# VH-VL binders against ABC transporter G family member 3 (ABCG3), part 40

Target 1, 243 residues: ABC transporter G family member 3 (ABCG3), of Arabidopsis thaliana (Mouse-ear cress) (q9zuu9r114to356)
Amino acid sequence: IAWKDLTVTMKGKRKYSDKVVKSSNGYAFPGTMTVIMGPAKSGKSTLLRALAGRLPPSAKMYGEVFVNGSKSHMPYGSYGFVERETQLIGSLTVREFLYYSALLQLPGFLFQKRSVVEDAIQAMSLSDYANKLIGGHCYMKGLRSGERRRVSIARELVMRPHILFIDEPLYHLDSVSALLMMVTLKKLASMGCTLVFTIYQSSTEVFGLFDRICLLSNGNTLFFGETLACLQHFSNAGFPCPI
Key: E = the ipSAE of ESMFold2; O = the ipSAE of OpenDDE; V2 = 0.75 times the mean of E and O plus 0.25 times the DockQ between their complexes.

## First folded at step 24 (VH-VL; framework fv_tiragolumab)

Design t135 (from t121 with heavy chain S33K; at its last look DockQ between E and O 0.82; V2 from the best seeds 0.00; counts 0 for: pae E 3.5 > 2)
Fold by ESMFold2, look of step 24:
Structure t135 (fold): chain C 243 residues (1-243), chain A 126 residues (1-126), chain B 113 residues (1-113)
Amino acid sequence: as target 1 above (243 residues)
Amino acid sequence: EVQLQQSGPGLVKPSQTLSLTCAISGDSVSSNKAAWNWIRQSPSRGLEWLGYTYYRSKWYNDYAVSVKGRITINPDTSKNQFSLQLNSVTPEDTAVFYCARLTYDFWSGYDYFDHWGQGTLVTVSS
Amino acid sequence: DIVMTQSPDSLAVSLGERATINCKSSQSVLYSSYNKNYLAWYQQKPGQPPNLLIYWASTRESGVPDRFSGSGSGTDFTLTISSLQAEDVAVYYCQQYHSSPFTFGPGTKVEIK
């Protein structure tokens, strides 16, 4: 996937438009993790949605998005998009939730649907939780936030996406759960899924797992490149990364 | 290299139970990437899928509607084989029976019969 | 059930000439969101079980010679042998794996003229 001179505006009541993303350029290689980083209101979620073709009706996009050299939207089912908050059904086990999602979304035979569910469970490190209730319901011990987040990503994996867009995969996670999530996503990328996601803040250990970084501030792309090049870029300018 | 070796009697009387076994080498009957099938071939029906058994955290079976209620397919992990039982057979069940492996891969989506047993002619007569 | 039909029932082709086999399904076997046809072709020689040649309507199985090719979409499919060789004398079956149950065509016998 690549984007060139990508600008996104939001229509204001008293203004012609407010620019949320300003002339962004970048790319993501197959099987890699590309992160969009920035503070709140930097435009990272808007850029993510623009790349996925998921902009709200009030937004307009200018510029180009290319997938494998073609200027086109990806077909439904060829990509996944994981919202920051995802509705799970707490009265179901993890396996049941994913299985019913496969029944609703996938063609094919029960053998194939069950196999996809088991592979998604394994890919997201959910084997120990597969027969547990998702929970959050009265009188029932449920999954912790990290496991719930992995279930929401696993649901999108049932569609077998080549590209997976994730809005804040570390949302509300403690540092241990956040590290597990990133290790899990890195392994998923190595198995052939291209990952593009947003992150508000990152620890030094998590930061080292990213392949490429798109750093945003106030809609502007301050940096795009490999993780090591990002560290060198800001070190040369006198802004070294803290440990 | 995956090989399927069939065994079982070639003659069965009407109303009795047809019973066949397929031994697997080069793979496991409990493989999470395979399903184990029975398929028959006759001049009147051609090639006809009968059903499969597979392991995905536990054992599952699916059977063709045309034989559902008469068919049972069982795995045997200790012998690395699976079996077919077809109850209440009639002369119309006369066919060459094959066991076959159905493959699956998450990303490639392969779903075809890549390895077959040698075939067993079962005649329902007398 | 998806009914598979083939034409012709048999054909005779001179050595080195092209053989063409048609297969039709009673319902589409195309999953349009994936743009994939769930159709396979098998070769069966006398006294042997079927052997896979083509899957996804047009993808050759490993070890299958380039002279075998598949084409078509939706409900109409063809298998082509571009230069028939003596070892290609067999019965050829199409098979759909789009919807349960798996169903096969009645077969097309290919002979040398």
Scores: ipSAE 0.364, ipTM 0.676, lowest interface PAE 3.5, mean pLDDT 80
Fold by OpenDDE, look of step 24:
Structure t135 (fold): chain C 243 residues (1-243), chain A 126 residues (1-126), chain B 113 residues (1-113)
Amino acid sequence: as target 1 above (243 residues)
Amino acid sequence: EVQLQQSGPGLVKPSQTLSLTCAISGDSVSSNKAAWNWIRQSPSRGLEWLGYTYYRSKWYNDYAVSVKGRITINPDTSKNQFSLQLNSVTPEDTAVFYCARLTYDFWSGYDYFDHWGQGTLVTVSS
Amino acid sequence: DIVMTQSPDSLAVSLGERATINCKSSQSVLYSSYNKNYLAWYQQKPGQPPNLLIYWASTRESGVPDRFSGSGSGTDFTLTISSLQAEDVAVYYCQQYHSSPFTFGPGTKVEIK
């Protein structure tokens, strides 16, 4: 996936005047992890949505998004998108939840659907939680935030997307859970899935797992490139890397 | 190399039970990447999928509606084989029976029969 | 169940000539999300089990000669042998694996004219 001179504006009361993303350029190679980092209101989520073709109707996008070198729109199901806040069915086990998703969305036989579910569970390191109730507001004994987030990602993996967009996978996760998440995603990427996700900030350890970084501030891309190059870029400029 | 070797009688009397076995080599009956199928072929009914067994954290079976209630497909992990039992056979059940592996891959989405047994003609006759 | 049909029932083609077999499904076997057709083609020779030729409607199985090709989408599919060889004499079956149960076409017998 690649984007060129991508600009996103939000419609105000009268006109599209608020540029949320300003002329962003970047790309993500297959089987790699590209992170869009930035502070709150930096436009990172908007950029992610723009890349995924999931901008709200109130938004207008300029520029170009390329998938496999073409301007073709990604068909539904060819990519996954995980929202920052995802609703899960607390009354179901992880396996059941994913299974129902597979039943509803996948063609083929039960054999295949069950297989996909098991693989998704494994891919997201949820094997120990497969038979546990997801839980929720009404369920005091449920999964922790990290596991819940992984379940949300697993749900999208059931579709076996080539590209997976994740909005703030580390949201409200502790350091240990965050690292686990990133390691899990790194493995997923190594299997050939292209990952693009947003992060507010990360530890040094987590940062090191990214292949490329798009650093946003106030809609502007401050940096795009390899993770190591980012550190060098800011170091050379006499500034700490804003991670 | 994966090979499937079938065995069992070729003649069964009406109302009796048809029994066939498929021995697996080069793969495991409990493989997480495979399902083990029985398919039959007759001039009257053509190729007909009968059912399969597979292991995904536990054993599963799925059968065709046409033979459901009469069919049992059982894995034998100790012998690395799986069997077919078809009860209450009639002349209409006369066919060449095949065991076959259905292969699966998460990313590629493969879902086809990549290996077959040699086939066993089973004739139902008095 | 998805019903598969084929045409013609039999086909006689001269050596080196093109053979075309059609297959139809009663329902679409296209999975739109992946843009993949859950359709396979098999070749069966006498006394042998079916041998996979094509999967996903148009992808050749490993080892299958390039003279075999599959095309089509949705409900209409075609197997083409660009240049019929003597060893290609067989019955060809289409099969859908989109929905349970697996269902096969009735087969098309290909002979040398």
Scores: ipSAE 0.778, ipTM 0.885, lowest interface PAE 0.7, mean pLDDT 93
ESMFold2 (binder alone), look of step 24: mean pLDDT 91; pTM 0.927

## First folded at step 25 (VH-VL; framework fv_tiragolumab)

Design t140 (from t131 with heavy chain S33K; at its last read DockQ between E and O 0.85; V2 from the best seeds 0.73)
Fold by ESMFold2, fold request of step 26:
Structure t140 (fold): chain C 243 residues (1-243), chain A 126 residues (1-126), chain B 113 residues (1-113)
Amino acid sequence: as target 1 above (243 residues)
Amino acid sequence: EVQLQQSGPGLVKPSQTLSLTCAISGDSVSSNKAAWNWIRQSPSRGLEWLGYTYYRSKWYNDYAVSVKGRITINPDTSKNQFSLQLNSVTPEDTAVFYCARLTYDFWSGYDYFDHWGQGTLVTVSS
Amino acid sequence: DIVMTQSPDSLAVSLGERATINCKSSQSVLYSSYNKNYLAWYQQKPGQPPNLLIYWASTRESGVPDRFSGSGSGTDFTLTISSLQAEDVAVYYCLQYHSSPFTFGPGTKVEIK
């Protein structure tokens, strides 16, 4: 995926102008992990949605988004998009939840549908939780936030997407859960899934796992490039890296 | 290269059990990327899927409605084979029987019958 | 079950000429999420098992000559042999692998005139 001179405007929601994303450029290579970083109101979620073709009706996109060299919307199901908050069915086990998703969405024999579910469970480090209830009611013990987040990502993996867009995968996770999430996502990328996700803030340990970084501030792209180049760029300019 | 080699008798009397075996080379019967199928071919029914077996944490089977209740497909991991048993055969069961591999790959989407056995003509006659 | 039909039942084509085989399904075999038709074409030469030629309606399997091509979408599909050769004498089957159970067409016999 690549984008060129991407500008997104919103109906009267910003102080400076309608522009939420201002002439952004970047790309994500297949099988890599590309991170959009920035503070609140930097435009990172809007950029993510623009790349995925998921902008709300109140937004207008200018510029170009290319998928494998073609400017086109991705077909439904060729990509996954994981919101910050996602609906899970607490009365189901993890395996049941993913299995019913596969039954509704996938063609083929049960062999293939079951195989997709088991591979999604394994890919998201959910093997130990597969037969546990998801939970989420006051009276039921449920999965912790990190595990719930991984289930929501696994649900999107059932569609076998080429590209997975994730809005704030670390949102409200403790440091241990956040590290497991990033290690899990890095492994997922290495298996062939292209990942693009947003992060508000990152520890130095988590930062080292990113392949490419797109830094945003107030809609402007301050940096795009590899992780090491990010540190060198800001150090050479006399500013610390703003991660 | 994956190869499927069939064996079994070509003549079975009515009401008896038809039994065929398919030996696998170049892959494992317990592979999590394959399901192992039996398909028959006759002038009256053409090519007809009968059922399969596969392994994902445990063994699973599924069978066509037309033969459910009469059919059993069993893996044999020690010999790297799988078998077909079809009970209470009638002359209408006369067909060429094929074993076939159904593929699965999460990222590539190769989800079809890619390799077939050589075929075994089984005649059901007194 | 999805019923597959083929036409013609049989056809005779001169060497080097074009052969066209049609296949129709009772329901769409398009998986719209991927925009892929789950339709395959198999060749069965005399005395041999079926052999895969085309999958996803139009993608040739490895080792299949360029003279074989597939087209169509939804419920109507076509296999074309652009320049028939002697070794192409066979029965050709379409297969839908969109919905279980997978079902085959009745076959089209191709002969040399």
Scores: ipSAE 0.523, ipTM 0.768, lowest interface PAE 1.8, mean pLDDT 81
Fold by OpenDDE, last read:
Structure t140 (fold): chain C 243 residues (1-243), chain A 126 residues (1-126), chain B 113 residues (1-113)
Amino acid sequence: as target 1 above (243 residues)
Amino acid sequence: EVQLQQSGPGLVKPSQTLSLTCAISGDSVSSNKAAWNWIRQSPSRGLEWLGYTYYRSKWYNDYAVSVKGRITINPDTSKNQFSLQLNSVTPEDTAVFYCARLTYDFWSGYDYFDHWGQGTLVTVSS
Amino acid sequence: DIVMTQSPDSLAVSLGERATINCKSSQSVLYSSYNKNYLAWYQQKPGQPPNLLIYWASTRESGVPDRFSGSGSGTDFTLTISSLQAEDVAVYYCLQYHSSPFTFGPGTKVEIK
């Protein structure tokens, strides 16, 4: 996936300008992790949505997004998108929850559907939780935030997307859970899945797992490139890398 | 190389049980990337999927509605084979029976019959 | 169940000529998420099991000659043999593997004219 001179305008989102993303350029190679990093209201989520073709109707996008070298609007289903806030069914086990999703959305026999679910569970490091109730606000017993987030990702993974967009996978995660998430996603990428996700901030350890970084601030792309180059870029400018 | 070798009687009397076995080489009956199927072929019904067995942390079976209640497909891990039992057969069950592998891969999505046994003609006759 | 039909029932074609077989499904076998048609073509010779030729409607299986090609989408599909060879005499079946149960077409017998 690649984007050129991408500008997104949304009315009422910013006090002084309707431009949420301003002339952003970047790309993500297959089987790699590209992170869009920035503070709150930096435009990172908007950029992610723009890349995924999931901007709200009120938004206007300028520029171009390319998938496999072609200008295409990715139809729903060709990619996965995980929202920051996802609704899970607390009364179901992880396996049940994913299985229902597979039953509704996947072709083939139960064999294929079940197989995909099991692989998704394994891919998201949820094997030990497969038979656990998801839980929720109404349940005293349930999965922790990190596990819940991985379940949300697993739900999209059941569709076997080649590109997976994730909005803030580390949202409300502690350092250990965050690292586990990134290691899990790194493994997923190594299997050939292209990952593009947003992060507010990360530890040094997590930062090192990214292949490329798009740093956003107030809609402006401050940096795009390889992770190591980012550190050098800011160091040369006399600024610490905002990780 | 994956090979499926079928064995069993070619003649069964009405109301008796048809029994066939499919021996697997080059793959495992408990593979998490395969389902092991039985398919039959007759002039009247053409090619018809009957059912399969597969292992995903536990054993599963699914059967075609047309033979449900009469069919049993069982794996044998010790011999790396799986069997077909069809009860209460009638002349209408006369067909060439095939065992076949259904391949699964998470990323490729290759979910079709890629390997077949040699086939076994089973005639139901008094 | 998805019902598969084929036309013609039999086809006689001269050596070196094009053979065209049609397959129709009662429901779409296109999986929109992947933009793939869950349709396969099999070749069956006497005394042998079906042999896979094409999957996903248009992708040739490894080892299959390039004279075999598949086309179509949704509910209408075509198998084409660009130049019929003597070894191509067989019955050809389409298979949908989109929905359970998987169902085969009735077959088309291809003979040399």
Scores: ipSAE 0.873, ipTM 0.954, lowest interface PAE 0.5, mean pLDDT 93
ESMFold2, look of step 25: ipSAE 0.496; ipTM 0.756
ESMFold2 (binder alone), look of step 25: mean pLDDT 91; pTM 0.924
OpenDDE, look of step 25: ipSAE 0.586; ipTM 0.810
ESMFold2, fold request of step 26: ipSAE 0.338, 0.510; ipTM 0.665, 0.760
ESMFold2 (binder alone), fold request of step 26: mean pLDDT 91, 91, 91; pTM 0.922, 0.922, 0.920
OpenDDE, fold request of step 26: ipSAE 0.871, 0.872, 0.872; ipTM 0.952, 0.953, 0.953
ESMFold2, last read: ipSAE 0.333, 0.511, 0.466; ipTM 0.647, 0.760, 0.730
ESMFold2 (binder alone), last read: mean pLDDT 90, 90, 91; pTM 0.908, 0.916, 0.922
OpenDDE, last read: ipSAE 0.871, 0.812; ipTM 0.952, 0.904

Design t141 (from t131 with heavy chain N37S; at its last look DockQ between E and O 0.70; V2 from the best seeds 0.00; counts 0 for: pae E 2.2 > 2)
Fold by ESMFold2, look of step 25:
Structure t141 (fold): chain C 243 residues (1-243), chain A 126 residues (1-126), chain B 113 residues (1-113)
Amino acid sequence: as target 1 above (243 residues)
Amino acid sequence: EVQLQQSGPGLVKPSQTLSLTCAISGDSVSSNSAAWSWIRQSPSRGLEWLGYTYYRSKWYNDYAVSVKGRITINPDTSKNQFSLQLNSVTPEDTAVFYCARLTYDFWSGYDYFDHWGQGTLVTVSS
Amino acid sequence: DIVMTQSPDSLAVSLGERATINCKSSQSVLYSSYNKNYLAWYQQKPGQPPNLLIYWASTRESGVPDRFSGSGSGTDFTLTISSLQAEDVAVYYCLQYHSSPFTFGPGTKVEIK
């Protein structure tokens, strides 16, 4: 996926329009992790949605988005999109939730559907939790936020997407859970899934796992490139990396 | 290279049990990427899927409605083979029986039959 | 059950000429989310098991000659042999693998005229 001179505007009450993303350029290689980083209101979620073709009706996009060099939209179902907050069914086990998703969405026999579910469980490191209730008996005692986040991603993996967009995969995770999530996502990328996700900020250990970084501030792209180039860029300028 | 080799008798008397075996080379019967199927072919019914066995965390079997209650498909991990048993056969069960591999890949979504055994004509008579 | 039909039942074609085989399903075999038709074509020569030619309606299996092509979507599908060879004399079957149970077409016999 690549984008060139991508601008997104929203209808404003006091102005003709406000630019939320301003002339952004970048790309994501197949099977890699590309991260959009920035503070709140930097335009990172808007850029993510623009790349996925999921902008709200009130937004207008200018510029070009290319998929494998073609000026083409992403067909529905060819990609996965994981929202920051996802409704899970707490009365189901992890395996049941994923299995019912496969039953509703995928064609074929039970062999295919069971296989997709088990692969998603393995890919998201959910084996120890597969037979546990998502929400517990009262729906408040179930999986912790890290496991719930991985279930949300596994649900999208059931659709077998080649490109996965994730809005804030580390949201509300402690440092250990965040590292596990990123290691898991790096492994998923190495298996052939192209990952593009947003991050508010990261630890030094997590930062080292990213392949490419798109750093945003106020809709402006401050840096796009490899992780090491980002470190060198800010280190040479005499500032600590803003992450 | 995956190969399936069938064995078993070609003549079965009515009301008895048809029993066939399929030996696998180049893959494992316990493969997480495959299901092991039996299919029969007769002039009256054409090609007809009978059922499969597969391993995903545990062993599963699914059988076609037309033969459910009479059919058993069993894997044998030690011999790397799987078997068909069809009980209470009638002359209507006369057919060429094939074993076949149903393959799976997470990204490509394979779930069609890519490798077949040589076929065994089973006649139910006398 | 999805019923598969094929036409014609038998087809005689001169060497080097085009052979066209049709397959129709009673329900759509298109998975629109992936834009994939869960339809395969098999070739069966006398005394042999079926051999896979085409899957996903139009994708040739490895080692299948370019003269075999598949087309169609939804419920109507076509197998085309662009230049019939002597070794292509066989019965051709379509298979839907979209919904349980797997069902095959009745077959189309292709002969040299």
Scores: ipSAE 0.488, ipTM 0.747, lowest interface PAE 2.2, mean pLDDT 80
Fold by OpenDDE, look of step 25:
Structure t141 (fold): chain C 243 residues (1-243), chain A 126 residues (1-126), chain B 113 residues (1-113)
Amino acid sequence: as target 1 above (243 residues)
Amino acid sequence: EVQLQQSGPGLVKPSQTLSLTCAISGDSVSSNSAAWSWIRQSPSRGLEWLGYTYYRSKWYNDYAVSVKGRITINPDTSKNQFSLQLNSVTPEDTAVFYCARLTYDFWSGYDYFDHWGQGTLVTVSS
Amino acid sequence: DIVMTQSPDSLAVSLGERATINCKSSQSVLYSSYNKNYLAWYQQKPGQPPNLLIYWASTRESGVPDRFSGSGSGTDFTLTISSLQAEDVAVYYCLQYHSSPFTFGPGTKVEIK
């Protein structure tokens, strides 16, 4: 996936400008992790949605998004999108939840549906939780935030997307859970899934797992490139990398 | 290289149980990337999928409706093989039976038969 | 169930000539999410099991000669042998693996004219 001179305007989102993303350029190679990083209101979520074709109707997008070198629209199911906040069915086990999702969304044989569910469970390191109730938002009644987030991602994997967009996968996760999430996603990427996700901030350890970084601030792309290059870029300028 | 070797009797009396075994080489019966299937072929019914067994964290079996209730496909991990049992056979069950591997990949979702046993003619006759 | 049909039932073609076999499914076997057709072609010679030639409607299995090609999408598919060889005498079957149960076509017998 690649984007060129991507500008997104949304009325009422900013005090001085309707431009939420300003002339952003970038790309994500297959099987890699590209992170869109920035502070609150930097435009990172908007950029992610723009890339995924998930902008609200009120938004206007300028520029171009390319998938495999084409401007063609990504068909439904070819990509996944995980919202920052997702609703899970607490009364179901992880496996049941994913299975129902597969039943509803996938054609074909039970073999296929069961297989993809198990693969998704494995991919998201949810094996130990496969038979556990998802539960509610209370930690005592169900899965913790990290596991819940992984279930949300697993739900999208049922469709076997080649590209997976995730809005803030580390949201409300502690440092350990965050690292685990990134390691899990890194493994997913190594399996051939292209990952593009947003992050507010990360530890040095997590940062090192990214392949490429798009750094946004107030809609402007401050940096795009390889993770190591980012460190060098800011170091050369006499500033620490804004991680 | 994946190889499937079938064994079992070629003659079964009506109302008895047809039993065949398929030995696997070059792959595991508990592979996460395969389903192990039985297919039969007859002039009257052509090629007909009967069912499969596969392991995905646990064992599963799916059977064709046409033989459901009479068919059992069981894996044997110790011998790396799987078997077919078809109960209450009639002359209509006369066919060449094939074991086959059904491929699977998480991303591609391939579900075609890429390897077959040599086939076993099973005749149902009194 | 998805019903598979083939045409013709039998085909006699001269050596070196093109052989064309058609397969039709009663329902689309295209999975739109991947833009892939869940259709395979098999070759079966007497006394042998079916041998995989083509999967995903148009992808040749490893080791399959270039003269074999698959085309089509949705419900209509074609297997083409660009230049028929003596060893190509066989019955050819299409298979849909899109929806349960797996269903094969009735087969097309290819002979030398």
Scores: ipSAE 0.471, ipTM 0.775, lowest interface PAE 1.3, mean pLDDT 92
ESMFold2 (binder alone), look of step 25: mean pLDDT 91; pTM 0.929

